# Ledger of designs, part 18: VHH binders against q54mt0

Target 1, 331 residues: q54mt0
Amino acid sequence: MRPISLRLHERPITQVLFNREGDLLFVAAKDKLVSLWYTTNGERIGSYQCGGVVYSIDVSQDSKYLITASADAKARVWDVSSGRQLDSTDFEVSARSIEFSQGDKQILVVTDQVMGCQAKIHVFDFDKDEVRKLNKSYTLPSPQCKITQATWGPLNKTIFASCEDGAVRIYCTEKRELIKTILDHNKLVTRIEWTKHRIMFMTCSKDGTAKLYDTKTLKLLRTFDTGRPINAAGISPLKPHVILGGGQSAESVTTTKVDASQFKVRFFHIVYGEELGGLIGHIGPVHSICFTPDGKTFATGGEEGLVQVNHLDESYFEFDDDLVYNPPVQH
Key: E = the ipSAE of ESMFold2; O = the ipSAE of OpenDDE; V2 = 0.75 times the mean of E and O plus 0.25 times the DockQ between their complexes.

## First folded at step 7 (VHH)

Design N03 (framework vhh_7z1x_3)
Fold by ESMFold2-Fast, scan of step 7:
Structure N03 (fold): chain B 331 residues (1-331), chain A 123 residues (1-123)
Amino acid sequence: as target 1 above (331 residues)
Amino acid sequence: QVQLVETGGGLVQPGGSLRLSCTASGFTFSSYAMNWVRQAPGKGLEWLSGISGSGGSTSYADSVKGRFTISRDNAKNTLYLQMNSLQPDDTAVYFCAKRWPKFGDAAVEFDYWGQGTQVTVSS
């Protein structure tokens, strides 16, 4: 497992994302660029330039379309292969989060909360054959606090929103109303990540914990306590492993001398909660982690603008995750 | 030091013709494929046409096939774009590029592209 370092961005990485086939890696950053790379060798393919910080991206299942949400108050649709901008939608405030629905028929966009404007989740219809005709379908009721991310629930029946107040809010897409609020975190929830088929989800928080839930019952299954702000989780689709990343933000750091070990990504057994190991690779907070759909590769993006691509070796997949840990006998 | 200088733009009426030229210096011109790219106001970069180093192979975007012809004179280190049947939506700044820049890569544009030449199609 020798990591590939991608060193294009000179500003913090905001998101790393693999496409459905796992052969393409998209990187969003605060330098207004989204870059595109081959997963296998880290060769750069191209870039997509926005008018402000790119906060969030998503790619269609066929890898034909990229969508971006940026600080210049625009959501954009791009043709992946040509780099051409196909459409843009204007907002009054920064667009903070964006995601295709399952089947790519709709797009959700989260807009920021500023003085005089409430945070909102907007849903647009998307026609892959006529991209320039994006139409707003609906807007969900505001939680009256900042939303860090929104993501589609199973079969597009719900939208989950992670909030600044520590809540995860769940909306019914058919009734267009709030149906559940989860109040298990005591600080800002940074990210929601799905397991394979969206049967479970994980929440990451500035409170130093990540929490695993059953999607159907909303029952809390496990809490992972790292003692440091968690910005990102990568959940293996192939092994019962989760990778957690984070660390103190540059704005909240009280010392100029930092230990790189505080920014390591940490591997946990998702069922037993045991820490399996960690990887040091960043000199600032890790903001995003993503696995390829086949589970053989993951990428991490950090505050320093570095992206690390890790191809997992054969020994990783041969590890017996069913073997119960038995601590050494003490004399 | 690669330098590309585009000339030949201007105002033309719909249905008219223009011939763009690009003079290259700082590299062995005949060894590299050359391209024409344009940028319309408020829009991204659009690749139009490419030609091999020898001039033996050419390619065109569907939007310009049959209307535009790319050619080169390796003895003069000059690339040409003959534009016929011009339409108002051909209005753009036209750039000569030593190689197709990675799409959306604004940083690479300054190394491979000149200042561009403005083409305006209106009556």
Scores: ipSAE 0.000, ipTM 0.129, lowest interface PAE 22.3, mean pLDDT 83

Design P01 (framework vhh_7ubx_2)
Fold by ESMFold2-Fast, scan of step 7:
Structure P01 (fold): chain B 331 residues (1-331), chain A 123 residues (1-123)
Amino acid sequence: as target 1 above (331 residues)
Amino acid sequence: QVQLVESGGGLVQPGGSLRLSCAASGFTFSRYAMTWVRQAPGKGPEWIATIYSGGSTMRDDSTKGRFTISRDNAKNTLYLQMTSLKPEDTALYYCAKETWTYESGGTVEFDYRGPGTQVTVSS
C-alpha cells in the first residue's frame, strides 16, 4: 500500500506527466533528463537527454511522441519507444513551456523573457504520421512579462498563459490576439490545471492560493487558501477532489520528518472547498502533480529530485462526497 | 529463467494474412512491455511494434496499417496480426521483452529474444 518512490534525478523535478492510457509516467528534471517509468510497478524504461534544464514536457495522445522544452533554448520531438530525437527547434532564449494541442495537430512553445527578448508563445504545426522539421504557424504578442506556462483552451480556440505578474492571459488562436486578462492573484501564477473536458480550470500561485474558474464565463468559483506557495494542482477525473502541492523556497528545505509535514500535498473537495486530508512524501517543495486519466493513481515530483507514485485505495473511492469529512487516504 | 517461444509463421502468398503468437514464461508478463522484431537474412533486426503493460502501443510507420500488436495477460501471450503481406515482409519474427539503456542517445535494448518464427511471403 505504500507509495512507490522513484529515485534517479539528482536535481529538482520540474514536471511529472502520465500518458493517455496511464501506464507510462514521464518525469522532467533540472538534471537535463526526462525519465520514463511503468506506472504499475515503478520500473524504469529509459531516458531522453536534453542539453539544459528540462522545464516542461508533453506526450502525444497515442504515446508515440514526447516533446520537451529546455534551458538550452530548444524544443525537441522524441520517439518514445526508441528514445531517438526526431526534431529540434532552436530559440534565442530558454524554452519554458510546451504542449500538444487537442488532437495533436499543433504544438505551443513558451520562450523566456531576458534582456533584449520578450516572452512569447510560438505555435507550430505537427504531423503525427510523419514527423519532420516543425513549421511555425504563428507567434502571439508578448504580455511584456515572464510566462510560466501556456496551455490550450477548449477545442484549441484559445491559449491560456500564467504570468509572473499574477495574471492569467487568454489569447484567441483564430485572431492571434489577447482577448482577456484575469488579475486575481497578487503574486506569480505557477500553474494552470484543467478539469475533465476543460470545463473548469484552476490556477496556482505563490500568493498561497489556488483559484477555480468556469472556463466559458471566466467567473471565479472558489478560492483554496493553503497559506503556503502553491506550485502544482492535480484534479481528479473521477472524484470532486483537487490535490494542491507546493511549499516555501528551497532555502527552507529540511531533512527531518516533522519538517516534511510542511511539504505535504493537501486534498480539497473541489465544490465545497473543505480540506479532506493530506499526504507527506517530500522533504522539499512539491513542483508537479499529475493524475492518471482513470483517476486511480497520482504522481508528485519534488525539489529533492524524488517522485512519489500513489495508487489510491478502495476506501478513497468509497468516500461519500456528499458528506464533508477528512477521509483516510491510503496507498 | 526468461523464455519466449514464437509460433504461427509459415509460407503465405502476397496479400495473405498470418497471426503470430509468443508464449512467455519465467517473468511477470503483465508488468513488461513486449515487442515484435523481424530480421531478414543478412540484415539487422527491424523493430515492428511495442505494447506496454497498460495496453498502449507503438508501431513502425511502414507496417502500422497492416500489422496489429496485442496481448493476453491471462495467457502470458503476445500476438501480431499481419494482413496484406508483401514479399518484403519475409523475415524471421522474434518477440522480445524490451527495455531502454540509460542516457544512451535513444538506443533501445532487448532483455531477451525468442528463437523466432519464419514468415515467407512468396507467389
Scores: ipSAE 0.000, ipTM 0.194, lowest interface PAE 17.0, mean pLDDT 83

Design P02 (framework vhh_7ubx_2; at its last look DockQ between E and O 0.01; V2 from the best seeds 0.00; counts 0 for: pae E 16.3 > 2, unsure alone 62.0 < 65, placed apart)
Fold by OpenDDE, look of step 8:
Structure P02 (fold): chain B 331 residues (1-331), chain A 123 residues (1-123)
Amino acid sequence: as target 1 above (331 residues)
Amino acid sequence: QVQLVESGGGLVQPGGSLRLSCAASGFTFSRYAMTWVRQAPGKGPEWIATIYSGGRTMRDDSTKGRFTISRDNAKNTLYLQMTSLKPEDTALYYCAKETWTDFGSGTVEFDYRGPGTQVTVSS
């Protein structure tokens, strides 16, 4: 199946994100722009201009609100349909990560660690009906390292933070304290991805591995070793497949010869860990991967500013046994 | 050749209703997003609403709740149902093909638009 190529951004893609229905694709990039696309055919819808590099975006469940975190030290709330900025919050440093809580009642924002300023996870109350204003609720204790991403755990009881030191730190939202640290990666953790219903989560790392965990027990279930830095992962909601992407940027390597094969998007069986195949479509590192909620489509975003939208054909679905992971019942 | 022809405009009293139609030809209508825009005298084009090939709609808040965009792919026709019309809705209304909206700047880009139909709301 030939992917739909979306060509608008001239700077690296930082995130691709589908809405709940899967019919809208949001694309954030380093050109300070969030673009909106119609998934089915790649129609251009519109764009949201931010004041800096857009590092992270999320969309509300009803697709009415877009939130952005950007290098201009702002979190913004946008009306999706009109493109109007509804609210913004200023920070002392760049905002790196942003996510709606389940139910869209809260928003978490991660700010950068820079000299004199520690990384922080900020939580805001979000009211859809009234002020649509970001009201600060609380801030979590800061690690002594950069946080690359923070994401809500199941039922918003926890927040997971991926860190530059290879750790995933888990915070209790009620107690507002660190309750667990997972230190399994040997380099920066780039991304945390959830399976459907957040029963499992996967971490990606610059160490070349992705690790699958049981959310409840935090038990390591599987390690995928790609041998290349992993920046992004997509977990199919339909098939027991994981898609991994990454690669090294030319800026990070001393050699002039760039192996394009490292930018291949690779498919793995989630249970067996077997590599199933791959797709070549990017000429630079892949920074983001996202499946539609129905699992029929996934998008990839790369360093070259390209987004690939892949509609999976029937042949993809015919050959694999559907394996459902049942977490162990902790007695 | 792409053709868009708007109709249904006219003079209406405040609080009244109009239904605009846009007849499309020269392209596969069902495959493209369609947009209504309007331009009042002395003002720039204003985006009203877009309906995409899949049926999803985007709308401007200023007309939200009063205006409804729809399409009939079998008839190659785009519609704008307007209700509770106000004097400020007076404008030339255009049907447009393949719209891009820069929400930051408020600019709207069109690949093609019709000649427009005049809507005048006056007592």
Scores: ipSAE 0.026, ipTM 0.543, lowest interface PAE 3.5, mean pLDDT 89
Fold by ESMFold2, look of step 8:
Structure P02 (fold): chain B 331 residues (1-331), chain A 123 residues (1-123)
Amino acid sequence: as target 1 above (331 residues)
Amino acid sequence: QVQLVESGGGLVQPGGSLRLSCAASGFTFSRYAMTWVRQAPGKGPEWIATIYSGGRTMRDDSTKGRFTISRDNAKNTLYLQMTSLKPEDTALYYCAKETWTDFGSGTVEFDYRGPGTQVTVSS
C-alpha cells in the first residue's frame, strides 16, 4: 500500500499524534499551526493557529481537548471539534513539551532554559468543567540543563525528563523531588517512548542510539544503534516492533542518494534487537513517529514538512514468522 | 566517501561455486545492513540477500539453498557464497549499503552500491 502524503506544512514537523480511537491525526509544525486530519483517507478537518512554533501537543483521552506548547511562551487548551481556544497560560520562555496525565486530571509542561532562566517542569491541574482549564501549578526542582521532553510514568507516580546532557531524570510526583538519574547517552536525549502499559520505555538520542529499559527496575535491556541521530520512535502496540527515525540535515533541500537513506525509518524487533527492515519516504530528518492504537497504521513527520500515513498490509504482520527467539543473556 | 568494491566474480561452469567479496570503507561498516543484488543486462535488479547489523539474514527464496550471505565486521567485508551455479545466475553482482524495499512497488532502494563484479555461468 502506498502512503498517504499530507503536504500542508512547508516547515519542519515537530510532532504527529493519533487520538485514542486512531481515527484522527494531529500534526504540529514550526509554521505555528496544528493541523487535524482523518486517518483513513487523509482528509483535512481543520487547524489550530498558535502564536509561535508548536513544539509539542497532546490530546485528551475522550478526544475533546487538544493541548499545545509553543515558542510564544504559551500553553493552550483547544476544543478539538470547533477549533476554538478555551484557555491559555503564559510562561517566561518557550514551552517545549506538554502532556496530559493518565486520566487527564493534570498537564505536564516543560519550559526552556536560556540565559537568566532555568528550565522548569510545571504541573497544572486540568479542570475540563471550569472556564479556566489550567489551574494551580507547581514546579519540580530544576535539573539545571535543557529539557527536551517530560512524560508521566506509570500511574502518574513519576515524571521522566529527557535532557540535553544525555540524562533521563526521574522525579517522584508525591514528594516532588528527583529520585533517579540515568546517564547512559553521551548526547542529547530527544524522546522517551512508552510500551503498552508503560512496562518498558525507550530513549532516543542524538548519539545514534535508542535504549530500552524495564520501567520497574530501570535496568537497561537493549541498545539499538542506527549510526545516525535518532529523533523519534514509534512503538507498535500490536507487534514487538519499534520504528526509529532521525538523521541530520546538511541542507534545506536534500538531493543526494546518501541524504535520502539517512532519513529512512528503520524497523527493529524490540525483544531480539534485530533490524527487520527499513522504509524510505522523507527527504529530510524524521522528527516524529506515531502508531495508531490498533497498530495497523503509523505516521511520520519530517523536517521538509511532509507527513506520511502508512496503512500496514498483511506482509508487515507476517514478518516475524521466520524469527527465532533467543532469550537475552542473563547476568 | 563511501566506497564499496566487489570482487570474486568470473567465468564458471554450471554446478560450480564462487565466493564474492565486498570491501567497504568510508563508513562504520558494522552499523549498517548490507545487501547483495544482481542484475542481468536489460533486466531489472533482483534482490538476493540482506544481512543486518545484528547478524540476522534474509534471503530470496529462489536462491536460499545455494547462496549464503555473511559479513566480517573486523575486516569490513561482506561475502556471498554461491554454490550449484546455473546459467540463469549470470549477472552483475553488486553489494549495497542499507538496501530496503518500497512496500508499494517492491522496488529495491539503496543508499550506495558498488560497481559490481560479473558472474558468468556457461559451459
Scores: ipSAE 0.000, ipTM 0.194, lowest interface PAE 16.3, mean pLDDT 84
Fold by ESMFold2-Fast, scan of step 7:
Structure P02 (fold): chain B 331 residues (1-331), chain A 123 residues (1-123)
Amino acid sequence: as target 1 above (331 residues)
Amino acid sequence: QVQLVESGGGLVQPGGSLRLSCAASGFTFSRYAMTWVRQAPGKGPEWIATIYSGGRTMRDDSTKGRFTISRDNAKNTLYLQMTSLKPEDTALYYCAKETWTDFGSGTVEFDYRGPGTQVTVSS
C-alpha cells in the first residue's frame, strides 16, 4: 500500500472519481473547484472552477468531457484536455447529482428540494461529437422528498434514486415513471454504488448500514452494520471486497479529543460480510471512495479537504478469498 | 542541474507551420509533465499545452486545433507542432517543468523553464 496525500482543497471533499482508464483522478469539493491529478504519482494537472459548492461530477468514457453539478444552480460540461467550459444549463435550485448514461448519450441531473420547488431528475441528450447546449429529453416525477443521488441502471433501462426518507426509488427510463420503491433503510440513503457490470448494487445510509442487492431481482443479499453513518462505499472490481467510509456518530458524551480511528475506512468481504480490516487516514468523516477500474488503486476524500490515493500492494492480491465462498460447516 | 533548451523558432508567413523542440537534461525526463508556454511582448505568460508523464495531453482551447504537443522520452525531447500560424501567435515560446494550470483564469505556474525560442509571424 502506497498512500499519496493530495492537498489542495481547504473545504470538504464531496466526490473523488477515476476515469475509465484509471490514469486520471478528479476531485470535487465545497471550495467550488474540481481538481485533476495523475493517478500513478499524484502529479498535479489543473482545476475547473464552478460558481458554488461542487456536489457531484462524472467523466465520459473517452475522458474528453467532465460534467459538474453545483450549488450555483448550474450543470456544466467541460472539455477535460483544454479546461474550457463547453456548456452550462441553469436551474432554479442547486444541482446535486449528475451522471453520464452508459455510452454517454444522455446526462441525468438531480435538482434540490426547497420551499416551492420539488426535487426532480432531469435527463438531457448529449452528443459527444458535437457538444452544443444541452437539450432536455424528459423530467421524471418527483418523489416529493430530497434526492441525494441518482444513477443509471443496467443498459440505461432504469434510474435509481437514493432519497432523504430512506427509500431507493427505481424509475423506468422508457415509460418515464416510478416502477419500484425499496424501503429497507430507516434513515437518509447517502449513496448507491455499482459492482462490475452493475449486476449488484450497494446502498449506504445514515442508519449505520450498507446493503447489497441483486440488481435483477432487487433481493437484499447482505447488510453491513458499522454502527456509524455511512457516506460512501468503494467496491473492488477485482477482489470480493467493499470499503465503507462514514461520518462520526452523534455525540452522547462531549469529548476533549477525537481519535482518528473513528474515521477509518473499513474493508469487508462483499459476499459474506466478514470485516477484513481498515485504514486510518482522515481526521474527519470520509465522504467519497472510488476504485480504479483495474482494482489496483482506490481514493478517499474527507471532510478536512484531504484526498488519499492508495495503491494496493501484492500481498493484498495474494490473499485467498476462495475459502470465504466455501466455508466448512462447523457443528 | 535542470536544463531546458528550446529551438525551432524563426520568422514565418501567416498560414505557415513550425515545429519547436525542447531538449531536456539533468532530470529523469520520462517521469515529469512538460509544458509549452508563450509570452507575447507586453503580455503575461500564456499556457499552451502540457503533456503528462503517462502521455496524456492538456491543451489551450484557442490553439488546440492548430498546435500539437508531443514527447520522445528516448531522446529527452519535447515538441510543439504549430500549423496555420497567425500574427497573434508571435511570442517567445518556452518549455517548462513542474507546472500547475488554473483553467478558469488561464494562469500557469512552473518551477523551471528554458530561455525560449522566438516565433515571429508576419508578411
Scores: ipSAE 0.045, ipTM 0.585, lowest interface PAE 6.6, mean pLDDT 86
ESMFold2 (binder alone), look of step 8: mean pLDDT 76; pTM 0.754

Design P03 (framework vhh_7ubx_2)
Fold by ESMFold2-Fast, scan of step 7:
Structure P03 (fold): chain B 331 residues (1-331), chain A 123 residues (1-123)
Amino acid sequence: as target 1 above (331 residues)
Amino acid sequence: QVQLVESGGGLVQPGGSLRLSCAASGFTFSRYAMTWVRQAPGKGPEWIATIYSGGSTMRDDSTKGRFTISRDNAKNTLYLQMTSLKPEDTALYYCAKDTWSYFGSGTYEFDYRGPGTQVTVSS
C-alpha cells in the first residue's frame, strides 16, 4: 500500500466518496467544507462551503452534480466543475443524510429528530434542466427515533434506514410505507453499505459488530465482531474483502496518549469471515471508508480531519483467497 | 513570499481578442494549480478557469468556448487567451495561486491573488 495523506480539514471527516469513474475523491467534514481531489496524485481540485457541519454527500453518476446535507438545515445542489451552488432547499432541522437514487432521477434527504420534530425521510424529484433542481415528491412515515442514514434499495423499489434504536427499517417507495424492520443490532446502526449491484448489504453498529445480509431474503449471512464501535465499512468490488473502521473517541484528558492501533482498519474475507490483516493510519476514530469502483484504491476519513488514500499493491491482488478455504478434493 | 503580477489587459472592441499573462514568484510554480478569476464592479469574484500541476484544466461553462488557460513552467507564467470578447466580459482579471473554493454565500475565495489587470470591452 502506498498511502497519500490529504491534510486540509481541521475538523472531523464525516464522509469520503469516490465518483463512478474513481478519478475524483469528495471529502465532507465538520468544518463546513466539502473538498474535491484527484485520486491519482492527491491534488486538490476545489472546495464547496456550506453554512454548517456537512454530514452527508453524494455525487451524480455523470460527476456533474454534488449534493450535500448540512447542520444549517439545508440540502444543496452544486455544480462539480465550477463549485457553483445551483439550488438549495430548507428544512426546520439539520439535514443528516442525502443520496441520489439509481439513475439520479430522485434524491432522498433525512432530517434530524429534535424536541417537537420527528426524524423524516424526504424524497425530491431531481431535474437537472430546470432552475429549481429539487422538487418535493413525498415524505415517508417517521420511525419515532433518529435515523443515521437512508439509502436506496435495488432499482429504487425500497429505501433502507439505519436507526438510533438499532433497527434497520425498510420502506416500499411505491406504497410509501414501512414494510420490514430488522432488529439484529441492539445499539445504534451507524451505516449501511452495499455490495456490487446491491445483491447484499452490510450494517455497521455501535454494538461492535458489522452484519452481512442477503438483500432479497433479508437473511443474516455473517456477523463480524471487532469488539469496538464500527462507524464505517468499505466493500471491495473486485475481491471478497470488506474493510471495517471505527473506534471510540478518547476522553479529552487522554487524547494525547491514544494508541493508534485501536483505530486501525481491519480487513476481513466477506464469505469466510477470516481476518486478513489491518492498516494503521489514524490517531482517532475512522468515520468513513470508500473503495474506487475498480477496487484498486480505497480512502479513509478520520476524527482528526485526515484522509488517507491507499493504493492497493499487486501483492494484495495476487493473494489467493481460495487458499484460505480449500477443502480436499474427493473422488 | 508569494507574488503574482497580471498584465495584458486594456480596452478592446466587441469580437476582439486579448491574451493575459500572470508572472509568478516566491514558490515552486510547477507544483501548484493556478486559477484565473474576474470581478466586475459591484459583483463578487467569478471563477473562470484552473490549470492543475499535471496539466489538466477546469473551465466555467459560460466562457469555456472562448477562453483558454495555459501555463509555461519554464517562465513561471500563467496565460489566459480570450477570444470573441463581449461587453459582459468587462472586469478586473486576476490570477490566484491554487484552485478554487466556493462559499455558500455565493462567492469564490483565494488566499493568494494578484492585484489584477483591467479588461474593458466597448466601442
Scores: ipSAE 0.005, ipTM 0.422, lowest interface PAE 11.0, mean pLDDT 86

Design P04 (framework vhh_7ubx_2)
Fold by ESMFold2-Fast, scan of step 7:
Structure P04 (fold): chain B 331 residues (1-331), chain A 123 residues (1-123)
Amino acid sequence: as target 1 above (331 residues)
Amino acid sequence: QVQLVESGGGLVQPGGSLRLSCAASGFTFSSYAMTWVRQAPGKGPEWIATIYSGGKTMRDDSTKGRFTISRDNAKNTLYLQMTSLKPEDTALYYCAKETWTSFPSGTYEFDYRGPGTQVTVSS
């Protein structure tokens, strides 16, 4: 039905994220603020103030802890309910990506590449029952280029890194070394998103494509070509649907007139690649898309600072995907 | 009480021009996005353009070269300037407060809309 518009941030949204329960929505933005909202009605609960652009966030499975990576070269641990900063880790350069491991026993942090400092993936131990100062476990070898995001592979056995050069690099967490490089994209990879249970993953790229892979074999299963830079993907945990979002950077976008087709988020059947529809609402590039774990709601965040929360209605769930299903055995 | 009243429609020859107006009342006009939608006989509603409070616009690709959306916040009025009109542009034109797209139908929806103004393009 009608989306809920969240109009707090006056600078680009960098990430939207639902908690495990799906009742809380966290929004990170370039105005140095992370805001917290109730999913059901869009009521604002609170905020967490960083010292620089907030690039990346994650929330523990129990919703007690929020972690943030920001341009002031800090990774922070926050108490969600009180808004208090519990810990802060300093780096030499901006922290660009951050994520809890499966089971919340470790945290990965990606740091930026600048003159005199290579991009790195740092791994810290985390004790969710007794939050103490983060203790560094290890640092992975640099890919010699900027990393846009790193994310934990299945059972925390690997870490996947999306890179500026178009590669996706896979590291073994036990051996602390690079084990695989995927070179299917020819421009910057912006995002990696997991399907349910991490059995497949999608990569989004400035080359205008999103690519779906089998996690176990690393086989490329499908390419979605939108013809425009893709910044974000949301994968439904309930329906065989993926939502792709993106568009041109803010510097190439007119602030007075814009074509509707530039910023529409587009729905695709994940297996067959058929476009199912799309939603308008943003007047600039979409940077982040996230589904609730129950698949009933998704949020989008854009360059203009707008967040839209979309509660999917009964007609969406009653949509018979089998009406468009063309069994592979017939081809 | 939200009220939207469209005007400026009428009979026009192909190649002609019309300027539609929408007078808004009952809400803080300057704070909301405003949209033009049309509905041709026997067809569903077709979104034309949206203008946001700050003047930024989104436009349908098929009409963007001939139609221009604008607003005057001091007068609480929304405008649609139409040029090079074609018989295919014959429709009832509505202004609407806030709009979105329903999934999976792809149908445009709106919070409030006016009664519309008829545009007929015929020789």
Scores: ipSAE 0.000, ipTM 0.263, lowest interface PAE 13.0, mean pLDDT 85

Design P05 (framework vhh_7ubx_2)
Fold by ESMFold2-Fast, scan of step 7:
Structure P05 (fold): chain B 331 residues (1-331), chain A 123 residues (1-123)
Amino acid sequence: as target 1 above (331 residues)
Amino acid sequence: QVQLVESGGGLVQPGGSLRLSCAASGFTFSRYAMTWVRQAPGKGPEWIATIWSGGSTMRDDSTKGRFTISRDNAKNTLYLQMTSLKPEDTALYYCAKETYTYESGGTVEFDYRGPGTQVTVSS
């Protein structure tokens, strides 16, 4: 592994995201900034300045557009190459999660739950050839609890919402109604992550587990128990491997003493559930993990504002998936 | 459904004391950090104190010597003991439950789910 450390942000990283070609890395942080970097050498390209904490980002398949959801109650559309803001949509409350639909014809935005206002999932039409104004298509019924993330199901037929109450709620996009609720977690679900082609999905939870499901049947296939809150999962598109990250920082300051090993990212065989190894690189909780689409690189973002970019070496790809893999510990 | 109901507020003379309570339901209370927040007329919310599941506390320096946060997990109740109250402590006091956020050593975001209890310090 060849780690590259990116040290621009002095506040927690909220999301790391590679574009479709894997040559660009976008970093969202609580300092109101999204930064852009070359994957190969870690050189900074530019930045996109929001008016509040940036909670969530997504990039169009052609890498032309960046969308951001931020604490200043705005969803924004940016031109990636120029850094120019092309459009913005105002909400009454913080925008917490944002994602392009498959094919980039729509954008979903999750808004926060506060006193007097229910959490909502809003869907907007997007025209990549004429970006001047987002037009709202519909709003889904509120689950009457906070939504941590929403993400498009296969072929845009559904939207999956991870919720504060431990549920994953699945909405039909055609009928615009709730069709299924999964109640396997007993604490807040922090993230939903897709395998290649969205045939399986993984849920991460503050209950210390990540759970793998078949998308078609919604059958629970595997539970990964780390014993610590899980904030992020990175699923390899090339190997049957998942990387889990998390940790508990706020509680550790006053109740539990922690060291850097409590914030290591942990590698698991996705099918067998066997732990393959781990990497130490952060001094606080890991909040986001993303693989490049070719599976050769992954990035991690932490509470300290650090981003680690790891280029996987040939020994990783020669690994026999029936054998235990022990990656080197990074200090 | 998560519910938080504050009580114990009222009119008190400067130098007086009050004990606020927050009754929690709809979640496993003992496993979540709980916080007290206040909002004075015309001002934004101000964080006062947080208590983690294990009982350890973090308090705002301006009130740390006068306010004590505590919890009773058997009763699903959060408390704020206030002493040496000043006119500037006049505010609506809310309790909030830890929600999804990226933890950052005391910058954890909370859900203001209760209706609040009014504290007025006046002669």
Scores: ipSAE 0.000, ipTM 0.102, lowest interface PAE 21.3, mean pLDDT 82

